# Ledger of designs, part 8: VHH binders against Trans-3-hydroxy-L-proline dehydratase (lhpH)

Target 1, 355 residues: Trans-3-hydroxy-L-proline dehydratase (lhpH), of Colwellia psychrerythraea (q485s0)
Amino acid sequence: MTKNIAQAAVKFEQWQPKIEQESYLTINSLECHTGGEPLRIITSGFPVLKGNTILAKANDCKQNYDQLRRALMFEPRGHADMYGAIITDAERDDSHFGAVFIHNEGYSSMCGHAVIALTKTAVESGVVARTGDVTQVVIDVPCGQIYAMAYSHNNVVKHVSFQCVPSFVYAKDQQVEVDGIGMVQFDIAYGGAFYAYVQASSLGLSLVPEQQEKLIAYGRKIKQAIIPQFEINHPTTAELSFLYGVIFIDDSPNQDVHSRNVCIFADGELDRSPTGSGVSGRIALHHAKQQIVLNETITIESILASSFSVRAIETVCFAGFDAVIPEVTGDAYVCGKGQWFINAEDPLKYGFLLR

## First folded at step 5 (VHH; framework vhh_6qgx_2)

Design s61 (from b0 with G26R S106E)
Fold by ESMFold2-Fast, scan of step 5:
Structure s61 (fold): chain B 355 residues (1-355), chain A 124 residues (1-124)
Amino acid sequence: as target 1 above (355 residues)
Amino acid sequence: QVQLVESGGGLVQAGGSLRLSCAASRFTFSSYAMAWFRRAPGKEREFVAAISRSGGSTFYTDSVKGRFTISRDHAKNTVSLQMNSLRPEDTAVYYCAAKYGWGYPETPDQYDYWGQGTRVTVSA
């Protein structure tokens, strides 16, 4: 019996789609997280996306292969609030590679937690040749070109910093009436995506895991109340002209950090990380309100007590806005490798989502 | 970017043979079904032959059944079309095409990538 059990385990491990089963597609991935926010890095088996820009490649995916995004992001292969990146060829000759960002609802323009994980894994896998303890990685993403630095010790990347796109305050001291909540005060800032920033305590909200359902419900309601009242126009790129989510801000129970953020994005997805594009918008708000000076670092915590550090390294004028260039620092971890099978004969091949 | 490069075309007498090859690069070859289409002067692109991702299934248009054989080599990332008993009506530009995922349809619009074509001329 015991010998049979050991033999059976080896046979199960050897399972693969049979050559005769043309119904199977195989997609390979590297599984990571940054501050608890997952990143499924799609490496091979996905269709080659068409277009001369990362935005065009994202549109090709949306138009022709959106069912594969669902298959990989939804159950049983993914889960609620799952996040991924599709590796592409670089858009620019001086970039190492490109990435299209995917999630439960669709596609995003910028993802700081993904940049951190991609930078770490690019250096550790040899996609980018190491130069001592600091290695520069240049990534093309839908909102532009990102410059990241991987800080290594004994061939392991310990920290990643990246320079975000010009980040600016779009509107401040705004109000909206939200059904079931009342008057909500908010600011809007851009840090690679537009967010409405709301003081959590003003609404009786706490930034703790036990309140996750209420945070999601309030985030969705506030976003939907703001959209019809507030026109958002990105100054140079029409495709970026939308409100991506709501970021709740409050004090942290940890006295060693500046504050806590919780981001509710897309259609009620909760970011487990401090949100890289979100903290980029936060540093622009703090600078505009004269609450921080250039090169002053603050640490912002997530709902899971994971943290990013952020500072404004430069002031720039961006299309008439007084903007800053944020530098965000965080850590990522590899937690698995995936080989994902999608069978044409499976009635649930494209997945499902139960919250 | 995906590249498909055809070769092996040329001039041949009726009853002769040609072998066309298509070299595929810059993608996961085993994820794509492959096909050959042709366009005769003054005509639209028509389906010739297709081969499934594994190579286990093939499909041919009626006019070439028994005369043409499609095959693929995963080690070399190539698809080939062996053309026997050639007829003047086989004169056309032959195109290699690749389709991601399931199926190997006869419809040109369902194929993702195309080669530039290779010319085949069959003399009477």
Scores: ipSAE 0.463, ipTM 0.803, lowest interface PAE 3.0, mean pLDDT 91

Design s62 (from b0 with G26E)
Fold by ESMFold2-Fast, scan of step 5:
Structure s62 (fold): chain B 355 residues (1-355), chain A 124 residues (1-124)
Amino acid sequence: as target 1 above (355 residues)
Amino acid sequence: QVQLVESGGGLVQAGGSLRLSCAASEFTFSSYAMAWFRRAPGKEREFVAAISRSGGSTFYTDSVKGRFTISRDHAKNTVSLQMNSLRPEDTAVYYCAAKYGWGYPSTPDQYDYWGQGTRVTVSA
């Protein structure tokens, strides 16, 4: 009895485009998730992005390489609601590296789940030299400079905390008529991105996986109803002046946490994590409404019951706004490594979405 | 960011030879097609030669075909232009250029990164 199944498997896993096969592009990644929200960390094979700022690099990607974002974020290489980060050089001398955030629809200004995963993997890969059980990682992102701390035990990063950019309430107690839903009450806050915050129960919504389609549909309708009626201007950076998504808020079935939120961002993408920029805006709202004090920690969970802890550590005046500096804590996991092949002759090379 | 640094320019007599080199900064060099362009005094920038990402395919403007040879060395992150049988009309500033991805076109606007140029003067 001759069995050589192992020989076939070895040859399959060793397949690579030959150097002569110029129709192939190869892009390499580290695959992570934070609270269930994916992060494809793009490490090599992607074009070097131009610009002196992370915002400029994101614009270069959008202008010249947007089809590669689609190829990596859409099926069959990605999926609905896929998220990634392109590693770049640092913008500032005191930052370790930079990141451009990409997703199904485009580019985001801030991504807390990405910061958590990037911080963990930067320390564990040796990008940042470990300083005992606590290591600081400084990352340049489109909305600014992020300070993160990696907390290690037995050389494994167990959790990450990061300080978000100045976060503030943009508008309170607003209303919009939404076709098919009725009158919706919302607040707008900034936590690295602008979100409209809506009480889910007021619309008959539950923050559970079984309602994901309804949450996506309502999030899309509410966002599109707000945009034409509400001008959003970031006080210092015009490129950040847009409504990124809608965050539905409600009580958690888990009595040990403060609340649950579900973010529908971009064009109907559902964040599996508690949304780092979202909970940053939440803590600014709670502080402004006198519902929490400085250094009071609340735990907010996602649709998957994964959680982030958040607190306001400082108050600051930011361009006339009463702002806070949020500190967000979460955990991330490495779930794979990828080599992604894009063949110029493939009619589906830039991908597709069916959801 | 990727930087391209050119060398090898100079003054040479008609019929002579020069070898231009372009050193690329540390990046995924094999993901970039490379090209040489030139700009003669009082003229627009024109295509000279291009080499595909693998080095398996090359493209030349008709006026240099058979006289110039473009090559690349992935181990050294360099692209070279060997210029033989030089003519006075080859006098120009020569620019190294890099293009991400598929193709090795003759269109300057399709190239992402450019060197500062190296001057070649061919005397009659």
Scores: ipSAE 0.289, ipTM 0.738, lowest interface PAE 5.1, mean pLDDT 91

Design s63 (from b0 with G26T)
Fold by ESMFold2-Fast, scan of step 5:
Structure s63 (fold): chain B 355 residues (1-355), chain A 124 residues (1-124)
Amino acid sequence: as target 1 above (355 residues)
Amino acid sequence: QVQLVESGGGLVQAGGSLRLSCAASTFTFSSYAMAWFRRAPGKEREFVAAISRSGGSTFYTDSVKGRFTISRDHAKNTVSLQMNSLRPEDTAVYYCAAKYGWGYPSTPDQYDYWGQGTRVTVSA
């Protein structure tokens, strides 16, 4: 007469789709975020990437498996501005593992929020053996080798720090005319990428989620206006000689933090975290303006009120620039596990974005 | 900024030895990991050896392990590569490289400063 309704839920929970040789690809993940910026850590089911370096593995993914990046990063499995990492074997004997970074538009060479999440999960999963309250994690990424520290309390990683590249001020007190906005004053600094830093209040902008569309629109327009008028040359790496994004700076409504910033990067993507390379450039600016001393820590908030702490641990001369070495500290959280099915016969298998 | 100048290259018979030196112009030499890379005719740049900031750790590519020794002298701001039992396949231009901060990696893109190179030719 009747079916047991409670048994239906149990059967759904225990069921797996039929995985036939020609029908389904199954990919497994850990779902994390760092300050609200997502990271889908791909743990298994993705094709083995070929190459002796992480950069070569990223290129292999781009050439042979780019449709799978889209399937995982686009709707319905992902969303606009989704981020992920594909776990690989280490490139170097002294590294614990490797990672290829993926997003909606392609591949990135380095992501600070990803390093924080990967470091936490590596220690808590036992990929890296815990060494008391502080554990070093060494990760190979496309741009090279990253050193991070996991700080544990009661076997839970509470904070992760990593050392950034030499960070410096490229230009100060510049101005540009922006169509529909007017005259915009900016500074340019490097913290792993070049950003234009703009005072949000000077443009009538607020660093809150309700203004996300206006922040994205202004960030894109300001970036596009600066590029034709300002030549950017990275002193040692030609591939980094471009303006990556615009960072809006403002006072925080939280009196316990130094400030808030919102990064609009690439083609109008909004970073939910405080942006690791962005706060690295910020600490270089503050040091150059004599607003901060070495080893003085400031806390910078994102649009979501999540925070990174940053300090300059050393001054260095980098290719003629007075530079600092930033140390960035942040927190990550595991928010799920995924098992993703891609049916070869699904006409929407590779996803879509409706922006 | 760091300027690196290599010396000690030349022509040597197979089985012979050469010592390469790299002089670094910097106030903070002890803050940099140092490495040697080489580029053979018609090939890409490849890793040879690296030494940590302190000099306490070294790393070598398999083809030179047991034959080459990397060392550094903080008082003289130099890094050296002692090359023994040289083979014709060791013929290359040898480059000195410096990396700020943690690690002494084998990847060329992780090094911030590069010398102009010194030529090593090993004859049969």
Scores: ipSAE 0.000, ipTM 0.104, lowest interface PAE 23.1, mean pLDDT 87

Design s64 (from b0 with F27R S106E)
Fold by ESMFold2-Fast, scan of step 5:
Structure s64 (fold): chain B 355 residues (1-355), chain A 124 residues (1-124)
Amino acid sequence: as target 1 above (355 residues)
Amino acid sequence: QVQLVESGGGLVQAGGSLRLSCAASGRTFSSYAMAWFRRAPGKEREFVAAISRSGGSTFYTDSVKGRFTISRDHAKNTVSLQMNSLRPEDTAVYYCAAKYGWGYPETPDQYDYWGQGTRVTVSA
């Protein structure tokens, strides 16, 4: 009987996939969040991705293992707006490791919240040898090489800063007619991914959790209205030439922060963090509009009131664009450790999303 | 780490049948999806059929669907291709391939291990 619950619990915990009787794939992960945005760091069990670059490895995943992305990002293993990173070998000899970023719709070229979580866990796990209270971590991602600094106190990483790729303004003061919304004004900037930046209050939107459904609906409609009217070309890499999402900007009710923004990315996914690649593109916009000077730090808040600090540390010329190098700072936390089983004979093995 | 050896090839008349077998050795065979590819004279390798690690899922190229059956015996570490109603167009060298992980890519370069091939000739 069930009266010996402690003994029963131990037996349940001892369950293992019966791989000789059933075809199971076992995938291991470390579960994190950065400002509330989840990151499932996939450490082992995923197929070895082929290609000489992280972008090529992401393409290999997309072509040959996309159903595994769905299995890990969708229910019942994941959820709506789930985010993950697949750990890979480094692309460059001076990088520590590489990462492919995955989410509900597909693959992203840059993910700042992921860089923050990866940097923290790489140092705390000993993947990167600690160099006192400040440790440099170098990560290859699809859009390039990222330099991060882990700030430790008593062997715990408290803060992570990273230098984003050259970030620049692609288009300013644009307009688009959106069915059901009307005329929308926007800018486009690149911070490792292309975003359209929109003033939330101009559309009667508030950047609060209670309006999440309206923010998602508007973000999706605005993105789909912009795509057919604007050709986006990344200056050096054609595969990065797409509009990733829409970032709504507004004033914060918190007097200690510069502003609040909410990113609706991919196919209507809401970023719980301030969006690292988004704030990177935003600091490029502010610098280009002469609203901020080099090395001036601003704090940008998420829908959950979590924050990233961002500054432009350098100006560079990138393929003819006047660009800046953003430095983004944030905090991550480890929430769990997972072992995920995918049974070949499970009719729901590849997951589902119900919204 | 996985070695694949094909057998069962030969000459057969149109409308006939042939059974190919692939024997695998190595500690990780039970963790691999298995596939058959073929290379016709003057052509590149093309996908024929694939089977999941458990044998519960199978995939076929349209030209062989209903005529070929792929199966595996986990205890014997073998994968088989039963070829029925053979046509002259099925003449090719048939290769056994193994891939770790999920999915059944129809592109040969995505497979990790390959056999040496076994020749099948179908006369008119």
Scores: ipSAE 0.000, ipTM 0.116, lowest interface PAE 20.9, mean pLDDT 86

Design s65 (from b0 with F27Y)
Fold by ESMFold2-Fast, scan of step 5:
Structure s65 (fold): chain B 355 residues (1-355), chain A 124 residues (1-124)
Amino acid sequence: as target 1 above (355 residues)
Amino acid sequence: QVQLVESGGGLVQAGGSLRLSCAASGYTFSSYAMAWFRRAPGKEREFVAAISRSGGSTFYTDSVKGRFTISRDHAKNTVSLQMNSLRPEDTAVYYCAAKYGWGYPSTPDQYDYWGQGTRVTVSA
């Protein structure tokens, strides 16, 4: 007896909920990663978000459609530490499009790994017309306008560089007592989001996958200890006035790179990439401490040994802060396409996390 | 950028008929339920009729049930309201509304997008 698996496979592949099956909502995506950090680019089927700014659109999503963020970021459609972007119309006339960033806990003001993936896919898909081997992509994100460059070889984008928003040191040489850990020394810098920067070795931590649970636990405890004892105010935008995460810094096992970053953000989410907004804040910190000069490039690794290159390309004065403009370079890959179904009759339709 | 544009309003005598249409532009409306609301002079918006995302389910306010029929055309991205046996008390500005997701409620605050309205005047 033989089975015709090709006929079964064709029928499975062709099936999708019909319009008459009103219990189903359908949301479509492109699946990408940058240095191992996922990006679910939501392309259609999501509600049209209201507001004249990307920040206002993020607020509309949070108030009216937050359960859809959960459905897409949590199991079974997503997973722990899942990350996504909702594509929107541009906020500014000279921008190509906009993006709202979503994750397990909520909404991000800036996401460098997302900018890299969005820039690659915008050029390769034809959303932005290719201009030879170098193509500029301009994206509106909640923290401002981002300028990115896609570097192509044989019509494939191999590298993406982007200029981050003005990045600056908010506080240096701070300390906090953390229950179960002891005294923690930290700096706070802004690179599109506020992070506390902590030397991992000072706490007996190693930036390796085997210690991921300990890194997450320490990152959570440190963040929660800093928040009630340290006021963070963004100089021009009140909605950006929060501590997004903790970045652990240490030497890399790879002697060919400058260092390693591991970011624990939101509610204990671990960034698999070197963290674009994080390395942006870090280059501002290194410049302020006179540890690097303008246009000096350093390579920073993630927990997975994936890397970003970063340099400060100019100094600016931003709302009274001595700031720099960082340029971050990385690579992204398209991993798949998704079509996601949310059935009104599914008791688990909005997802769950078991971590 | 989602815009709803109503048409088909006008003056009609009691017992007459009108067909209102609402064209959705800027985005695909296959994930949206659609509804008609009306506002008579000196009153707040009241529910008239709603149609589910597929068009398979409809809901009407009691005063129009059996006289009005709501329908939708997915290919043209339009919703229509056929109004028969019109009465002077049907005189109002008629608004098209769209709601993302599940359900087709009678509550105005549940609707995401609204048209500018089209005027219907029924003479005695």
Scores: ipSAE 0.337, ipTM 0.751, lowest interface PAE 4.4, mean pLDDT 91

Design s67 (from b0 with T28I)
Fold by ESMFold2-Fast, scan of step 5:
Structure s67 (fold): chain B 355 residues (1-355), chain A 124 residues (1-124)
Amino acid sequence: as target 1 above (355 residues)
Amino acid sequence: QVQLVESGGGLVQAGGSLRLSCAASGFIFSSYAMAWFRRAPGKEREFVAAISRSGGSTFYTDSVKGRFTISRDHAKNTVSLQMNSLRPEDTAVYYCAAKYGWGYPSTPDQYDYWGQGTRVTVSA
């Protein structure tokens, strides 16, 4: 029996749809996480996206291939709050490659956890030639060009730092009345995406996994209340002019870290990481409020107690805003490789979500 | 960047034969259906032939059925159109096209990528 079981396992492992089985479409991926936030890196089998910019490629995907985003991000291939990146050619001559970011509800302009995972895998795979213990990786994303550094020990990338786009405070000390919650105080900052920043304890919320459902419900309601009241305009790129999510801020249960972030983005997706674009906006807020100085590093935790370090390395003037350049540091891990089959005859081929 | 490069066009007399080839690069060839379309002088773009992703299924416009054969070579990333018993009305610029995913339709708007074309002239 044992020998028969072993033989069956080998044959299952080696089987793939043959080219003659035309009902099957095959898409390949590398599976990663950064601080618990998943990243499905789409490597082959996805359509080649059209456009001269990463934004244009994201729009091509949205217009012509959105059902493939659903197939890969929804069950049974993905799950609630699933996140992915489609690898593209570079937009700029001095960039190594580009990435389009996808999730359950659509497309995002920036994803710090993805940049960390992409940088690690680019160096470890040889996409970017290793230059000793520190290797620079330059990635084009929808919000701009990102410069990342991979720090290696014994040919393994141990941590990644990246410079975010110019990050700035859009609005401070704002208020909105939210049905079922009451008066909510918030700030809005940009760190590659616009977030509303809310003190969790002011609403009776705790940044712990046990309150996941309440955090999602409150984040969704607060975002819906802010959008009609507050116009978001990105100073140079109209396509970035939207409120992406709500970040709840509070003290960490751990005394050795600065604070905790929980990001509810898009339509109620919960970031398991501290949120790279979110901590970039946080450091811009802290600098604007004179709570930190340049090159002062703070550590911010996620709902899972995973952490990112962040500092402001430079002040810049960006389209009339007093801005900073944040540097975010985190760790990523490779969890697997996927080969995903989509059968034309499968009535559930494009997936489903029950949340 | 996706590129489709056609070759094999030229001048041929009625009743003759030509083989067109299209070299594809910049994508996973086996994920795309391939087709040939043509544009005759003073006419709109017309469907000629299509081949499924695997090469197991083909579709032809009635006017070329039995005379033209579409084929593909996955090892070489090429699609070919063997044109036999050519007629003066086959005179056109022939275009290679690629469509991601399922189906091998006759509708030009459903094709994602196009070559620049190769000219075929059939003399009487």
Scores: ipSAE 0.394, ipTM 0.792, lowest interface PAE 3.9, mean pLDDT 92

Design s68 (from b0 with T28Y)
Fold by ESMFold2-Fast, scan of step 5:
Structure s68 (fold): chain B 355 residues (1-355), chain A 124 residues (1-124)
Amino acid sequence: as target 1 above (355 residues)
Amino acid sequence: QVQLVESGGGLVQAGGSLRLSCAASGFYFSSYAMAWFRRAPGKEREFVAAISRSGGSTFYTDSVKGRFTISRDHAKNTVSLQMNSLRPEDTAVYYCAAKYGWGYPSTPDQYDYWGQGTRVTVSA
């Protein structure tokens, strides 16, 4: 080490846009991952979103500030399949805060990996006061109100469980012809978002990182083939009436887990986690098919061998559907903090994707 | 819960002065440009003055240049409009407005949040 390295490093670290450089916008974040799926928690410097509901705030962002979503989710600040959450005020008096979910292609109604990371960081940061070894965190998200429990040891949250919204089977034993693939059998279930569930082995697919490009290509084609043939209507909220993605299911090479799944969502984005809203839909499917009973826990593994545990804790009737309340358990980690500068004079200020 | 609350309006005689203040809350003040607009009876909202996010740049409509001064205080989250040499034609409801991000335009449609307004009446 040279004698001047520390001096130079301190000056680089202290750099900020100068007052006269009004071309700069500054946005701050906390960087996390849940089972490998990233979450950029946007904390300050982002515009205050308008609306009385989280859905309305998401729509405000989409209509008026979508370029900032791109700037934060695309390169060079983000990357392909990047995911984030914009922290908002709570929608309900009994909720602690709200979140709008953003990704490369847009906005999502539910994100279980985000709930896990938000719950851990809310307790560890003091946003929610710790109540001993178990602390309840209540978050408003676009699909509804989420109840989460943070399990702490020595002031560190080790596990987070959350109760998903009422989850149900929308359609079962369906078929669609897909160009270049052939006949695909699928089920549709809702776990905060609608997914088509497909057996990977039936299509010659393996749920491993080496096949990520094929999984993405097949997920896109299957989703696009299903959309024109199936009208999806959420029974109480029109804004949730869309097919979000495709989840490929298969046996795990790990005998200690029930199965593996890989979610291709939005416009060909691959979830590195087991997908919280996806495993919520899975447990609704397994319960409806009499494959599990209430309070029976199964562990579902991601493409990276990270895992979520899930069980159905209650049956409910939701708008005429036989539904369950899933409980999903996982772990999250803080990876860093970001301070992001967007310069009006930068021709690449809103980012790009090269995969 | 963004709020812009104007104060300082009132009745004043021609040639007099008033200082309008706008108290801002519920947002990261330094990320927003601020402006004053006014609406005279029977007219549309017209631009009066704008100030950049840092406070380093200001923009005025021609009719108030040299008479009005816009300023901001980041510590107090406040925008002020000092109005000197007031004329009967300055009679209007004055509105504080906030715009996220780059620029401090004169067009009302570019502003994200608005106050309820404060009345200024200039007697002949």
Scores: ipSAE 0.447, ipTM 0.800, lowest interface PAE 3.3, mean pLDDT 92

Design s69 (from b0 with T28A)
Fold by ESMFold2-Fast, scan of step 5:
Structure s69 (fold): chain B 355 residues (1-355), chain A 124 residues (1-124)
Amino acid sequence: as target 1 above (355 residues)
Amino acid sequence: QVQLVESGGGLVQAGGSLRLSCAASGFAFSSYAMAWFRRAPGKEREFVAAISRSGGSTFYTDSVKGRFTISRDHAKNTVSLQMNSLRPEDTAVYYCAAKYGWGYPSTPDQYDYWGQGTRVTVSA
């Protein structure tokens, strides 16, 4: 009966929404990951976002289409800590395209793992014409314009580097009392988003998957304790003036790398990658503390032992801050294509989240 | 004025044990990775063991795995090397080394500070 089973499978595969009988929204995506951190690249079917800037488009999405963010990021279409990007028109004439970043809790200003996956797929899909083995891709994101380089071998992008926005130290050697944890020492740095940087071992934490629940709990408590104590002001863009998350730093079990990062961002989401905006802030901290020189490359691991390489390629003065331009390098993989149906009559159409 | 002072070397019979200690002063010990290297007569400096700045990670050269244990004590500013099941091939001058920041590499050139060494002689 294997022949009859195979015929049934082909007919199931041919199912289509009955749009004349039922109201369906169909959204298409490329499914990617960078160092284990997912990226659902929304390619078509999502409403056209309005505004002259990527920030304005993100605000339009938040005000008018936030239920669709939930539908795509929550179960059953997404999962806990799911991440996505909505492809938009470019904001600047010299950019190839734009992206709005979405996750379980809302919208982010910068996402390095997303830039890596977007750059790879833009070149491989022909959105950007190849220029030999190295192709430049320019992307508009909420925090600014990102310059990325795709490194190809036989039409496959193997590595992506990008130049992050000017990255700087906001505060050093700070302390906060956290209920149930005690005194926590931290620094605050900006690498496209503001993070508080904490040494994990000082709190009895290990940067391993087995401690994921404790890392999330501590990250949330530390963030909540810092917010009322520290006013964060981005020097040129008020919409970027918030603490995005906490990054735990420690030794790596891998001797071949510099260190390990685990980022707990938004409301307790755990980044599976080394966090591109996070390692950008790290290299700014290391440079400000005179621990690295320009063009010195360090490799930083994630909780999954995936890695990003990072270096400071230039020093700049940014609105009175001594800043650096970080270059982050990582690898991404396409793991699927999605076609997502939202039936207007489905009582669970906008999703749910069970941790 | 940074100092690393090794102690605990000596003469021991094959199959015996020794504990080496390194006392660190003049720097923020908890911010440094620590390592042990050795130099046998007529040979280059060889990596033996390293411990990360937090003490949470260790790395050993294959020839000493299961026989040697590296540890550190932040309260005493010391790093130790417990050497068990010693072999004549372990005969060398043992050096303590310190590296600022994250990472605990096996490459001597990446270490910032070095002790003067302590002699270990394992008799056949």
Scores: ipSAE 0.012, ipTM 0.512, lowest interface PAE 8.3, mean pLDDT 90

